# Ledger of designs, part 8: VH-VL binders against Putative dimethyl sulfoxide reductase iron-sulfur subunit B (dmsB)

Target 1, 262 residues: Putative dimethyl sulfoxide reductase iron-sulfur subunit B (dmsB), of Halobacterium salinarum (q9hr73)
Amino acid sequence: MTNYGLVIDQERCIGCQSCSLTCKQENNVPMGQFWNRVLTQGGDHVDTPSGDYPEGGDGGTLEMTYQPTACQHCENAPCVKVCPVNATYTRDDGIVEIDYDKCMGCRYCMAACPYNARVFNWDEPEHRPEDGTGDVAERPQGVVEKCTFCSHRVEDGLDPACVVNCPADARIFGDLDDDDSTVSKYIAEYDTHQLLDEKGTDPSTYYINGEMSPGRPWKSKKLESELDDDEAAKAARRRSGSVENGYDVTPHVPAETAGGDD

## First folded at step 1 (VH-VL)

Design d22 (from d21 with heavy chain D99L S100K P101D S103G S104D S105Y W106E Y107W E108Y Y111L; framework fv_durvalumab)
Fold by ESMFold2-Fast, scan of step 1:
Structure d22 (fold): chain C 262 residues (1-262), chain A 122 residues (1-122), chain B 108 residues (1-108)
Amino acid sequence: as target 1 above (262 residues)
Amino acid sequence: EVQLVESGGGLVQPGGSLRLSCAASGFTFSSYWMSWVRQAPGKGLEWVANINQDGSEKYYVDSVKGRFTISRDNAKNSLYLQMNSLRAEDTAVYYCARLKDYGDYEWYFDLWGQGTLVTVSS
Amino acid sequence: EIVLTQSPGTLSLSPGERATLSCRASQSVSSDYLAWYQQKPGQAPRLLIYDASSRATGIPDRFSGSGSGTDFTLTISRLEPEDFAVYYCQQYDSSPWTFGQGTKVEIK
């Protein structure tokens, strides 16, 4: 049995936002929403109070730490427990999915998620002009959505888009139940931690902070932009099912709604 | 010139011991993981052992654990394989090999020595 | 451990012909951590391909690697006399590092 997980090396992360933008491109996430946010945390710094009496002068050096945060794909997921219609569920491979046909938009799962990882799609989500031409399938409306670990890519043998396009090589994805996988080796060797460990949700996302990992060895492999026409065609075939849908592998296009009760 | 040269092979009785050496030149030996790979006469390649840059990490194939010891001397640019309790099935050409992209878990062999023959028979 | 099975065991071809060698893994090799080596009689192996498709320094462009997951291929587009040798695939995704049994490319 496969159990997917992710390691994020905060010492390698440079805060460039490529993971967030790539996720939007891959999953056609509308304007104003992000499934993957890069949070900024301050290191050692000089206090600079705001207001009428700010501290002046040379403020010293700030060392920033970045914490990319999306759905953690928890094994003990409170969002699954609170869903009254079982729309949110855990797949056998550990990925937490949403069945959009069952989701009624109550947002109980958003309140239950300690990571603020879920977004709600209002009736008319906005897309950036550069994100599409209107010919691409839109995200379903009136439902909750979140990071899917790019299950459509993973099912085709590819890593999540945020993993492959990280220029700092700060993300490692794989099977946590395979002790010989790269992700499992990094968790075993480096001092890793889970976000809000005290909440008991048991995330499938782990963070390295304090000792830089060697990074993803696959970084030296050809990027999709470096593929020739034949290689690009092969990559496109592997992604064909998810590309046709324009979003993750579980969503159904919701039936046209005539409106609520008058 | 970048090269690896093995020595120390020979004929040894079952249950005996032998120490192989590998002399490295033309590169910064102390910066690389090093390996021993063997090949029985007329057969394929079999990985035996790996050692990290400073010798603090060592990995072995299960069939030689407890019998073989990999070690290195960076001051002498040398790699060693101490083989104890030798068996007929240990008969092989032993190659010294360098691992590319030192310091990670993903390794391939980018430089090989010429090999030294170890024959275990009565 | 990951077991690599190479086929065919022997490939008999003439100079100028195309050689296609297969390497099949007993389980998926993550991130294409697979290398190909060439070994001539009485000589040490020589690295040809790493990461399934990347050509090693000094290796002629007639050699190419492809594949992913469990199925990998080494292709020699136009055999030269010096290409008749035994070829081995090797995975470095999981310990222990394992090699295939080899494919012998011999002159017809």
Scores: ipSAE 0.000, ipTM 0.372, lowest interface PAE 16.0, mean pLDDT 76

Design d23 (from d21 with heavy chain S100F P101S Y102K S103W S104E S105L W106L Y107G E108A Y111I; framework fv_durvalumab)
Fold by ESMFold2-Fast, scan of step 1:
Structure d23 (fold): chain C 262 residues (1-262), chain A 122 residues (1-122), chain B 108 residues (1-108)
Amino acid sequence: as target 1 above (262 residues)
Amino acid sequence: EVQLVESGGGLVQPGGSLRLSCAASGFTFSSYWMSWVRQAPGKGLEWVANINQDGSEKYYVDSVKGRFTISRDNAKNSLYLQMNSLRAEDTAVYYCARDFSKWELLGAFDIWGQGTLVTVSS
Amino acid sequence: EIVLTQSPGTLSLSPGERATLSCRASQSVSSDYLAWYQQKPGQAPRLLIYDASSRATGIPDRFSGSGSGTDFTLTISRLEPEDFAVYYCQQYDSSPWTFGQGTKVEIK
């Protein structure tokens, strides 16, 4: 009945990499691995934690469009379909998890994931314990791992660590099946982009306010000829003030009205 | 850091003019509807005017129509309010405010400047 | 225009108490296009709630909004010292956008 999802506001994201570092500390991710990467809009990796911000940084850091990328928790997940031992599975709440006891390390799921969201834990030397992680044990070896939406936190009614500790408040997490949830309202209000939507994986992670998702344009998503009388009247009511430049206003269709028609 | 900083307020006689400026930083200014909201001393808030992303749409409260002109310069990340034929009732702190929604018009304001005081008095 | 009437005008309470603030519209506000703001003396307003019940980023969970149509409520479950301020509701369903007259939450 619950279906967890995430909205990432790319305008608010400043590329500070706190989400990647917080994820590592909360989930005790090994040295040299990241479950959450911060990419530029072109898909270029932003080095974390000691990376350089993009070259154009003369006042440019806040103008760069960043794309934090982790497991998308797809409803139609290729990684689930290819797992020969059913170690990768989808929970009733939409979270895609890995049963580490069943994972045999074949990495077919990594090849199937179009987001490169999975890492493999080779037999690594033991590292010193990560500081700041109280909720999760050290990571298992010989298995595939990825972002879990911090299921250990979510099961306790808390938001994922990357959501809570984002200094730019660029992340909204919640139940996609609850129309009154903040995450659902953002998805209804804004033009959303799902990564590689042409692959048909149906991600539970949505991006807004980026170059691929510039937000809802002031002009209606529908052609003017497609607006019904109520939609046009509601848009006109919100814009009944004077138009100084003499241009005709383009109706803006509210998300609630557009959703009811479609 | 997302910030709006107003300037240009001051004391002016009835019938006079002032031009308010608002400098935006820390966000993509050209993607947002922007508004001016005022507050008379000891009174509540009143929306005054708004302007869309490229300046092609401008709306005003009836009491300022024909006297005030809202404009923007996206290359300078700046919003302006030209106030002409000022009246005593225009005395207020004027706030520059960003619409909540990028690329659309919601009407709630998530970012506000500190305000600039305009006093119209003889 | 839609006229918003807030009640009470002044609410005198002690820290730790629950505050309930009302906003009534002269006609129905559709699509939950109603926001709540907090304003302290000498400061700009701060957005608390938008779309009647959605908490703005960084706003503590002790603030909640509810209601629809003509009757809206802002609730502060347990007042903190920093919560003593003036609160305004705003509708953005119909032009011109209008604000309520404000409710002052003051220390008893």
Scores: ipSAE 0.033, ipTM 0.511, lowest interface PAE 6.1, mean pLDDT 77

Design d24 (framework fv_durvalumab)
Fold by ESMFold2-Fast, scan of step 1:
Structure d24 (fold): chain C 262 residues (1-262), chain A 124 residues (1-124), chain B 108 residues (1-108)
Amino acid sequence: as target 1 above (262 residues)
Amino acid sequence: EVQLVESGGGLVQPGGSLRLSCAASGFTFSSYWMSWVRQAPGKGLEWVANINQDGSEKYYVDSVKGRFTISRDNAKNSLYLQMNSLRAEDTAVYYCARGHLWFGELSPDYFDYWGQGTLVTVSS
Amino acid sequence: EIVLTQSPGTLSLSPGERATLSCRASQSVSSDYLAWYQQKPGQAPRLLIYDASSRATGIPDRFSGSGSGTDFTLTISRLEPEDFAVYYCQQYDSSPWTFGQGTKVEIK
C-alpha cells in the first residue's frame, strides 16, 4: 500500500522559485497561474484578504524564512467532501486528483481549500512561450486544477519535477508507508509540522521549520510576469545549472499527461 | 474606503484611439482582478475586459478583441484600457470595477466596487 | 454565451409596495453564480446580491435574492423612495460575463 508524501526542508530552501517555474514547465501551467508558490514565512498563513497572493507583493511581508506552498494532498480533504460530482477524489496512493471529465467548474473546492491551492481555467488565458513547451498538452478549460504531485511522472517511477529540480535539495518525496524511504526517515527523525494542522485536513505535506535568518530573500513571492529581464535570466541560469548537475528539466509527456487515476 | 476614479474619456473620431485610466485607493490593488464594464447611452451594462493580479491573464469580449488592451501598473495602483480602431458602437460610459476576492478564491466574478465612469464618444 | 433575460422591462409601483424582479438564463447558471446590481440615473452600479442570495455589505435587509439554475428573483419587500432605479442581473458562471438588459423600477 503506497501513500505518497512530501517533506519541505525550510532550512535548505533558498527561495529561488525553481520549484514553481519547473512545475509550470512540466505541467504547461499558463501565465498568471501557479500550482506552487514560494512565500515568506509571514505568508504561510493562507487566510489573508488577498486570497491567492500575499498582501503587498515583494514589498509586503519582511519575514526572511521561505515556505513553498501547493496542494497539500490532504488525507481528510475538504475539497473532496464538497465536490457535488465527485470529480475531486483521493487515489489509493494518497494523491488528491481531479477527474477533468467530471469537473463542472463550480469552484466549491477552491472555497473549501484552506491552502489556496486551486486555480480555475477560464476560457481564454494568455500563455507566453516561456511558460511551457509547444510539445506539452494544453491545459483543460472550464475546470479547476492544482498540484498533482506530478502523478504522470510518479506513475512512471519518477519523482515530481519540483523535487528533482530543487537546486538546494529542500524537497523529499516518497512513500510515507515505507519506513525505509527518505521521506519517512525525515518525518521520524526531524521536527516536522503540517500547515494549518488545527483545520484537521491531515496534509501529506510536511515542513521542517527554518531557524536560520537567510537575509533578504530573492523576491520569492514574485509572479513570473513581475520578473524583470535580469531576474528572468538569473532564473534561467539556475535552471541550466540544475541540468548541468544532473537534474532533468525536460517535461515528461506520456500519453496520460493530466491527473486522473485510470 | 475603497475608491475607483476613471479618467481619459472624451470625443474621438472613428478609427481613432483613446487611453482610459482608473486610479484605485483604499485596498491592496495588486490582490484583485480588475475589469472594465461599459454602458452605451440608454442601454444596459456590457463587460469589456478583465485582468488578473499581475497582468499576465487578460480576457476580452469578442467585439473588442485585437482593438482594446487592458493593462495595470500595481506600483501606481492604476488600471488602463487602451482603445484603438474605435467605432461608433464603442460609444459608452466606461466603468472601472473590482472583481470580488473571497478567502481562497480568485475571480473576475461579480463586481463589488465601481468607479463613477468616464464617457467615450466616437463620432465625426 | 449565457443570455440573461430580465422581466418585466418596467415595473411601476408606489413606495411601500413589494417589488419582484425576474432574471432568466438561457442555460443553467451553476453554483448560484449570479449577482444583482442597482443603478440610479447618472450613477455607477452598486452591488446588491451575490451568489444568488447573499446580501452585499451595507445593503438593507429589504433586498433579497433567490433562485437557482435558470430562474432567479430579486425581491424588494417594501420599496423606499431611494429604491426607484434600474436593476441588472449578472452571471459569472462562464465567460463571457453577461448582464441582463435591466428592469426599471419607477414610481407610479
Scores: ipSAE 0.000, ipTM 0.407, lowest interface PAE 17.1, mean pLDDT 76

Design d25 (framework fv_durvalumab)
Fold by ESMFold2-Fast, scan of step 1:
Structure d25 (fold): chain C 262 residues (1-262), chain A 123 residues (1-123), chain B 108 residues (1-108)
Amino acid sequence: as target 1 above (262 residues)
Amino acid sequence: EVQLVESGGGLVQPGGSLRLSCAASGFTFSSYWMSWVRQAPGKGLEWVANINQDGSEKYYVDSVKGRFTISRDNAKNSLYLQMNSLRAEDTAVYYCARDSKLRYFDWLPFDYWGQGTLVTVSS
Amino acid sequence: EIVLTQSPGTLSLSPGERATLSCRASQSVSSDYLAWYQQKPGQAPRLLIYDASSRATGIPDRFSGSGSGTDFTLTISRLEPEDFAVYYCQQYDSSPWTFGQGTKVEIK
């Protein structure tokens, strides 16, 4: 079976917030809430996207580190253990999910999460202009929510929206139990770490902190300027959120759940 | 444990059509790009077409564009190649091959291949 | 498209000898996106080397890859009887994916 995980390459991350904005559009996240935050050196939340490096350097600066932080999808998740109604659970594929029909809004899981990855939906959501419309499902009220690894996309064979639309290609998603997967190769080749590993939650999210694994050369992806016309078109279409017939930024809505109740 | 099994090859006249199938097992088929690669008798390998995880992206070598259609059925773990307007130059063994899981990071080559199915276009 | 040229076309050697196979690209291959395959008569190709120098699962230590840019080499340190086959290089840096024309390693 599959065991989904994510590698975030902090050496490639430029702090542009595309992952946060794409997540909000894909998942119709209300104004004032973030399932994914990009933290800067000093821990402050970055409010607006920026495509510029802080020091104008080719390849960025070591003094400005960005840390995208969302639900880590822990294998030993305290939020699962503390839920009195078993609304929070771990799927067979490793994704930590919330059954909104069972969630009673007690927020014990929020207190238990060491990553501050959970949000609570008060009575009336306010949507940003870029939030999903039409048949995209509205967020449920009176429940706790968090990053889902875009399970609706993953179940249809697509990568999470934040992975597809990262302009720095700093996010690698895949099956941790498949040694041949790109995500597994990154973990094997690079010096990766988990956030707050001393807490014993065993996150499924790994970070590359700009250091190579001993004994293996650093591998860098191709720059966008080095792509040929076919590759550039493919990359541009993928980064638009839908790729069947060119540039379509419409959030993915599975046929079985279009406009529906999950 | 990864297996790819092709079928559907045969003898066909120029201008005819054939549909090739590839049955996949031993891995999460829906997570991978898949490719068709062909080899003319006594010649080298030529990539023909690939398809992404959900079938929304399809790419072809110029010589088959407009004539061949790649498709997949993830529920059946199957890959297909519909070949129309066949030419003598299309005569080859056609291989189903597992392609990259991702295309933007450390791309993977064809790590698993089927045994191939022979297509002969004869006049 | 990137054209890959392999040399020699045929390499005639005896078991126990070292085989050195070359693959030259018409354009620079970025990030070592070059693979080597082995093909025996009547069989599908088998992946030997990927990322220019990484051995695929189950491939013996006698196979090694090296090179970067436009010049790549596959080395078989001491030929075994089962190593007499055709070898292809392939780049996966630029679409369309392209293969070399092959080098046949045969018994002298």
Scores: ipSAE 0.000, ipTM 0.415, lowest interface PAE 13.5, mean pLDDT 77

Design d26 (from d21 with heavy chain S100Y P101E Y102G S103W S104L W106K Y107D E108A Y111I; framework fv_durvalumab)
Fold by ESMFold2-Fast, scan of step 1:
Structure d26 (fold): chain C 262 residues (1-262), chain A 122 residues (1-122), chain B 108 residues (1-108)
Amino acid sequence: as target 1 above (262 residues)
Amino acid sequence: EVQLVESGGGLVQPGGSLRLSCAASGFTFSSYWMSWVRQAPGKGLEWVANINQDGSEKYYVDSVKGRFTISRDNAKNSLYLQMNSLRAEDTAVYYCARDYEGWLSKDAFDIWGQGTLVTVSS
Amino acid sequence: EIVLTQSPGTLSLSPGERATLSCRASQSVSSDYLAWYQQKPGQAPRLLIYDASSRATGIPDRFSGSGSGTDFTLTISRLEPEDFAVYYCQQYDSSPWTFGQGTKVEIK
């Protein structure tokens, strides 16, 4: 059985709000609501990246860590257990969804969620043609909503919008029950943790932070002039034939040593 | 819905030209390399060309180099393939495909258009 | 360029059977730079497996990929009626990108 999950690499996360904005556009989330929040180490929601430098000359720099937080799609979800009409449920693939036709707006699930991942639609959502992608219906009034792992995209074989549009490539999505999936390999390779693991909710979202993950090469979107030798070799593998401007491109390979093996 | 929609295919005589278009929607088009992949009737897939995010890098298979030009208009979320000096062997369904985004992304064509047929014959 | 050779050219099987498809490269491919696609008549290809063994989003767990170097395999553990299609392997380790010639999985 498929069991969808997400790894967020906090060492790569730069604290921009692209994942939150992309989620709003993809899912037509109204102004004033967020299904995904980018938090600082202290837990405060950030609308813009934070990087405050100490005053007074020799103060150095303040390092910030960022924690994107949305519905964790818990295997042992409190929000499912407290729903008196069974509107909140867990799909066979691990995604926690809300049946809006059954939701009565009691908000017990919001109180039960330790991640503050749910929102309530008090007013009819603003319905402008330019709001969102049009791939989802206008948001319903009087119901609770949250991150769906973009189940509409996943059902079409695509990754969630916040995954594909992360400029730092800090998000890896896939099947946690497939040991060969990229997301499973990341969990096996790095020291990962779940938010509030002491609560026993068993999240399907895992985090890698720099202190828990041993040193590894940084991978980011860089200009070719900023690439190190390994990154340049990867970029060179992407090139095929002659460039349009007539510049000859040859794959970069390490120089062989006379006494080396292979 | 994430979607790629090709257009511009048709019947053209040898030595003629066609311009294919691909309209992208539902994702940040400017963040991705884009590719054209073709398939001759009853045959397999052949990669034709790709273009990076801002259009500054373009690569082609040798068989189309100098005849085909790939381009993009990020303001219009559109990808193009200008095909000149067409030959009978260029007859194929041409697919627009989403390519590489970043250093940790999967390096495979995860989104494909429906394809547009180009027939080169008299 | 890297030439990919798929075998067999055609597999004639019944629903419920296991399908094993091979892809052999003319030179070594990193295990992280090979993909598998499914194509049904009149349709665009669909990504199944990337990085040799990682299943694409929304692809059923009966599809799995394995292999490294020059020898790669796509396995469909229990064929469903919708799995009868043509399957292509593709390498993105070395430019130009190349595809195998395809393996047709057809109903016996």
Scores: ipSAE 0.006, ipTM 0.397, lowest interface PAE 9.8, mean pLDDT 76

Design d27 (from d21 with heavy chain R98K D99V S100G P101R Y102F S103L S104E S105W W106L Y107P E108Y; framework fv_durvalumab)
Fold by ESMFold2-Fast, scan of step 1:
Structure d27 (fold): chain C 262 residues (1-262), chain A 122 residues (1-122), chain B 108 residues (1-108)
Amino acid sequence: as target 1 above (262 residues)
Amino acid sequence: EVQLVESGGGLVQPGGSLRLSCAASGFTFSSYWMSWVRQAPGKGLEWVANINQDGSEKYYVDSVKGRFTISRDNAKNSLYLQMNSLRAEDTAVYYCAKVGRFLEWLPYFDYWGQGTLVTVSS
Amino acid sequence: EIVLTQSPGTLSLSPGERATLSCRASQSVSSDYLAWYQQKPGQAPRLLIYDASSRATGIPDRFSGSGSGTDFTLTISRLEPEDFAVYYCQQYDSSPWTFGQGTKVEIK
């Protein structure tokens, strides 16, 4: 069975926040909320517009480490255990989802999440301006939300928006249970770690942090020569769906929108 | 100038309790994780507990879980360590330590208090 | 738990000499999440180096850190009288955050 996971290469990440902003556009996340935030080791998250890179000032920015952080899609998820109505659940493919029809807004899952990955919709979410948001569903009120690994995209054979639109190519998504997948090969070849591993949540998100990566090409895919025909075809499909400069800014609206799976 | 000032140490018998306090100044206390680190006489340093910015997340070394409670009062710029069921092996100088990273989970300690001695002896 | 082993246990040197202190981790330390501290008798520890090689504010440039993975080094290029102290390494890659046992740098 498929077991989706994500590798974030911190050596490639430049803190530009394109992942956060494309996630908001793709998922119609209201102003003031983030499902995906980019943290600096020296401080707060990076509040940078999409496509803008932090300017390197005499080595200051170049010495920083950036840590994009969203829902880790944990195999042993505390948020699932504490939900009194089973609204938060783990899919067979490893994605942790919320059934909004069952969510009663108690927020126990937010308190249980060690990654601060969940948000609560207190009021009707403000609808984003026109120009691509009219066809994306408005976010529900009185419920908890978080990163979904863009399950609506993944179900249609596309990678999550934050993966596709990362200008540094710092994110690799795929099936952790397939040893031949690009994501599994990254985990096998580089020193990877999971955030707050001591909590035993067993995240499906892994981080590469420079230790085995000094020789890899910057801003280019390290394992291109090892892609099999199927993986290369999937990557080509992803890139061919992108617009100007390789970035797909159009939210994906699946034919069976709101179908939902448990 | 960053300052951390500990108090509350002393002599206590096995099974007893003590509450340590740390008064912080010179930085935005509510924006940083805080820690307690101890050092047994003649021994090295041992991390004891961490607490996040608002006190909602707390972590402990296994040997003190269930016995020690870390807490903070951001209005008073104060960090606390409630120590219950004390054992002879808890004898140490206890340091209040500031985590070096703004809002981050990964603790290196950029500032330390002077330490307060806790002696657990019958 | 990552165990940090420091060597040597004691360095007996004279002012003006170079001191080289080693810290070895039982497992790889990601992102160079390794710090060095100086502790003088009766005093609290003082941060010298973080992220394996970054000097803390106010630390003289005779102190330098290097290394990655499992092998880390603190170098004091030219010992001053005030540098005679115990030095500890610390990893902050994974909980529990652990310290080495210390290296004592003493006057010969």
Scores: ipSAE 0.000, ipTM 0.382, lowest interface PAE 20.6, mean pLDDT 77

Design i00 (framework fv_imsidolimab)
Fold by ESMFold2-Fast, scan of step 1:
Parts: C-alpha cells; sequence; structure tokens
Structure i00 (fold): chain C 262 residues (1-262), chain A 122 residues (1-122), chain B 112 residues (1-112)
C-alpha cells in the first residue's frame, strides 16, 4: 500500500517562502491564512527571511534556521481521534483528510494538533487578486482546513506544489512504504527526525538536520540516485503548468473538473 | 552576560560512567545549540557531538556514538554529557561550547565552559 | 572525515614582531552558498578556548585588529601583525562544512 510522506531538508531551506506562497496559489488559500508556515528558531511565522540580530551582529548577513511546518499527516493522529463526527480521517494512502460536509466547526481537532497546523474559516474567504482566473475551488466556510499533501495533484501522479516549486530542492515527497523511493532513501541515508516525536503522533513528515543546523547554511548533498537521471527531465515530469520567474505558476486542475460545455 | 558553568573534576575507574553538566545563564537557553569538545593530555581538540536544548535532538561523532549520551533540563538551563565504558584514553578536559544557530555567519563556539577534568585510572 | 593540518607545530616570537600560522584541509571548505566554513580559536593557559576568526577572515567581537585571517578552498593563514604577551597559547583551526567537526592539531605560540 502507498503511504505518502515528506522529507524537509532544513540544511537546504533558505526561508524564501516559495512553499507557502505556492501552496496558497495551488489551493486557493484566502488572504491571512497559511496551510504551510515557515517558522524561525523562535517558532514565529516568517513573513520574510530574517531574524533577530545577534549581540554585536551584522544585520546585513543575518542567517536563520527555518522550519517549514504544515500538517504532518500523522499515522496516530490526535485530530482524527477527537473528531466527534468523524470528519477528519486517515486515507488508505496515509493522507489525513477532512470531509467538509461532515465538519461541524467545533475546532476540537485544532486544540488536539500539537503542530498548530489547522485553520478555521470564520467567514467567506477573502479573494486573492488572481482568484477569478483559476479553476480552483473556493474554500468552504465554517469548517477547519489544513495541508492536504495536494491530494488533487498526487492523485494525478504529480508532486505537491510546495515540492515542485522549492528553489532550494529542500522537499522530497513520495511513498514511505517503497524502499526504492527517493523519500525512503533520504530517510535511510540521512539522520531524520519527526517534530515532537515524544508526543507519539507518528508524523509522515521528516526533517533533516533542521534542529542541528547551528546557524551555518551547510547544505546536504543530493543522493547519487537523484543525479542518475537528467534533473531537467525529472523536473518536467513534476511540473503541471506554465512557469513564471522559474516557478510553476498555474494551479493543477484535475481532469474531471477541467473543461465543460462552456 | 553569557556564562557556561561546568561541574567539577571527576576520577573514575575503567568501565565506569561519568556525567558532566554545563549550566547556561545570561541568554535564552533553548535558542542556542550546545556542543561538547574534549582535549586529552598533549592532544588537540576533539568534537564529541551537539544537542538542541529545545527539542533534545542530538548529532554525535560516530567515534563516541555507542558510549555518549547528551541530554538537557530546560527548567535548570543545564546540558549533560554522559560517557560510559570509560577507558584510560578517555582521560581529558571536557568542554561545553555554545553554537549560534540562526545568527549572522553562524558563529560556532562563541562561548565555552571552563572545562571539566575527567581522569580514568585504575 | 576532513583532516585539518596545521604548520608549524610551535612558534617562538619576539614581542612586537609578526607571526603567521597555516592550516590546510583535506578537501575544499567552500560551500555552494558561497561561504567557507573555516574558523580560528585560541586556547590560552588556564582559560577555556575562545573564538578569534569565523568564516576565514571575520574577527569575532572583542578580537584585536592585529589578528587577521585569509585563505580560500583548502589553504588558510592566521596572521598576528605584532605579537603581544597576551597572545601566548595554542591556536586551532576548525572546519564545519561536514560532520564530524574537526580541528587542526594546534600551533603553540611562545614569546622569546
Amino acid sequence: as target 1 above (262 residues)
Amino acid sequence: QVQLVQSGAEVKKPGASVKVSCKASGYTFTSYYMNWVRQAPRQGLEWMGMINPSGGSTRLNQKFKDRVTMTRDTSTSTVYMELSSLRSEDTAVYYCARDTRGYSYGYLFDYWGQGTLVTVSS
Amino acid sequence: DIVMTQTPLSLSVTPGQPASISCRSSQSLLHSDGKTYFYWYLHKPGQPPQLLIYEVSNRFSGVPDRFSGSGSGTDFTLKISRVEAEDVGVYYCMQSIQLPLTFGGGTKVEIK
């Protein structure tokens, strides 16, 4: 069985926010909300790459350790256990999903999530300037939402948008139950850890050296297996649409929702 | 200002374990990684490993991985390094040293503890 | 492991004269981010080690102007323009591009 997971290489992460912005574009996340937050060493959400000045430090060369944090897609998910209407559930492929038709807005799952990965849609979502040009569904009101691992992309054989558009190649996605997958090879070769592993939630998201990056932007080397094939050809297979400024700008629209009579 | 104060000298028999402490003050304990470095008599400095005091995760030098454990207590702002199965070759001064994660240029070992002499003898 | 080789093993200097210490790494310390992960430390008698130079050429806070670092790739030099009595000790280079972190063997600086 497929068991989707993600490795985030914090040694490569440069805090550029592309993953957060791409997630908003891909999933039509309204203004003021984030499904994927880039956190600094202090745990605060970062609007721009930066940080506090060190004692006597040089502000022009400030470096930060970044921890992109979204739903961890836990195998032993507290959010699933506390949902009184079973709206939050775990799919056969490991993705933790929310059935919006069942969600009653009680927010027990938000309190139960140790990663603060869930948001609540209090009002009608505020529209982005580009909202009218996409075929991506409007976000529902009165329900809890979170990162879906871009299940609409994954079901069509594409990587999540935050993976495809990471300029630092700091995100590796795939099947954790396939020993030959790139994500499994990363977990086997590098010392990886799960956020708050002592909580026993068993995340499907793993981090490389983020907690152990001591202010030096030392980047891990790519696996030899990643270099065996043409990297441009691999990138083309992951890309779903047009590219602007080196990033995939077009949200993926599943075949069943693309095109109609009009 | 920043201070790292280590526990006192220890004398141990071969096969015993030693646990050295390093108490931090003058800064936010969980914001900076802590490293352990040792110096055997008439030898140079040798890195043993590091700990993130916030999460408790560690990266250890493979040479010591089977014998060294690094832990912390956030309530007392103290880091511990425990070395087991001691040999005479483990006689050394052990230092804790702060790592400036997230700061300009990534200063490594900007502040050090005073050192703890561990003597292993029969 | 990256091997760090220091020369000379010891150096005797007349007060006020310059001193030069070299360090060579077994592989390049230049990272793809454009930074070189190389450091100099001073271990004075009866004191813990102290950071002098970070990333090849940058003086740490409180380090006198008489200390300067230079180099690139695998070859690095620490220079003291005029050695003072307080500069006596063992100088160590270090790399942090790859775990484990490794130090040079040290250079002992003495006053004649």
Scores: ipSAE 0.000, ipTM 0.392, lowest interface PAE 17.9, mean pLDDT 77

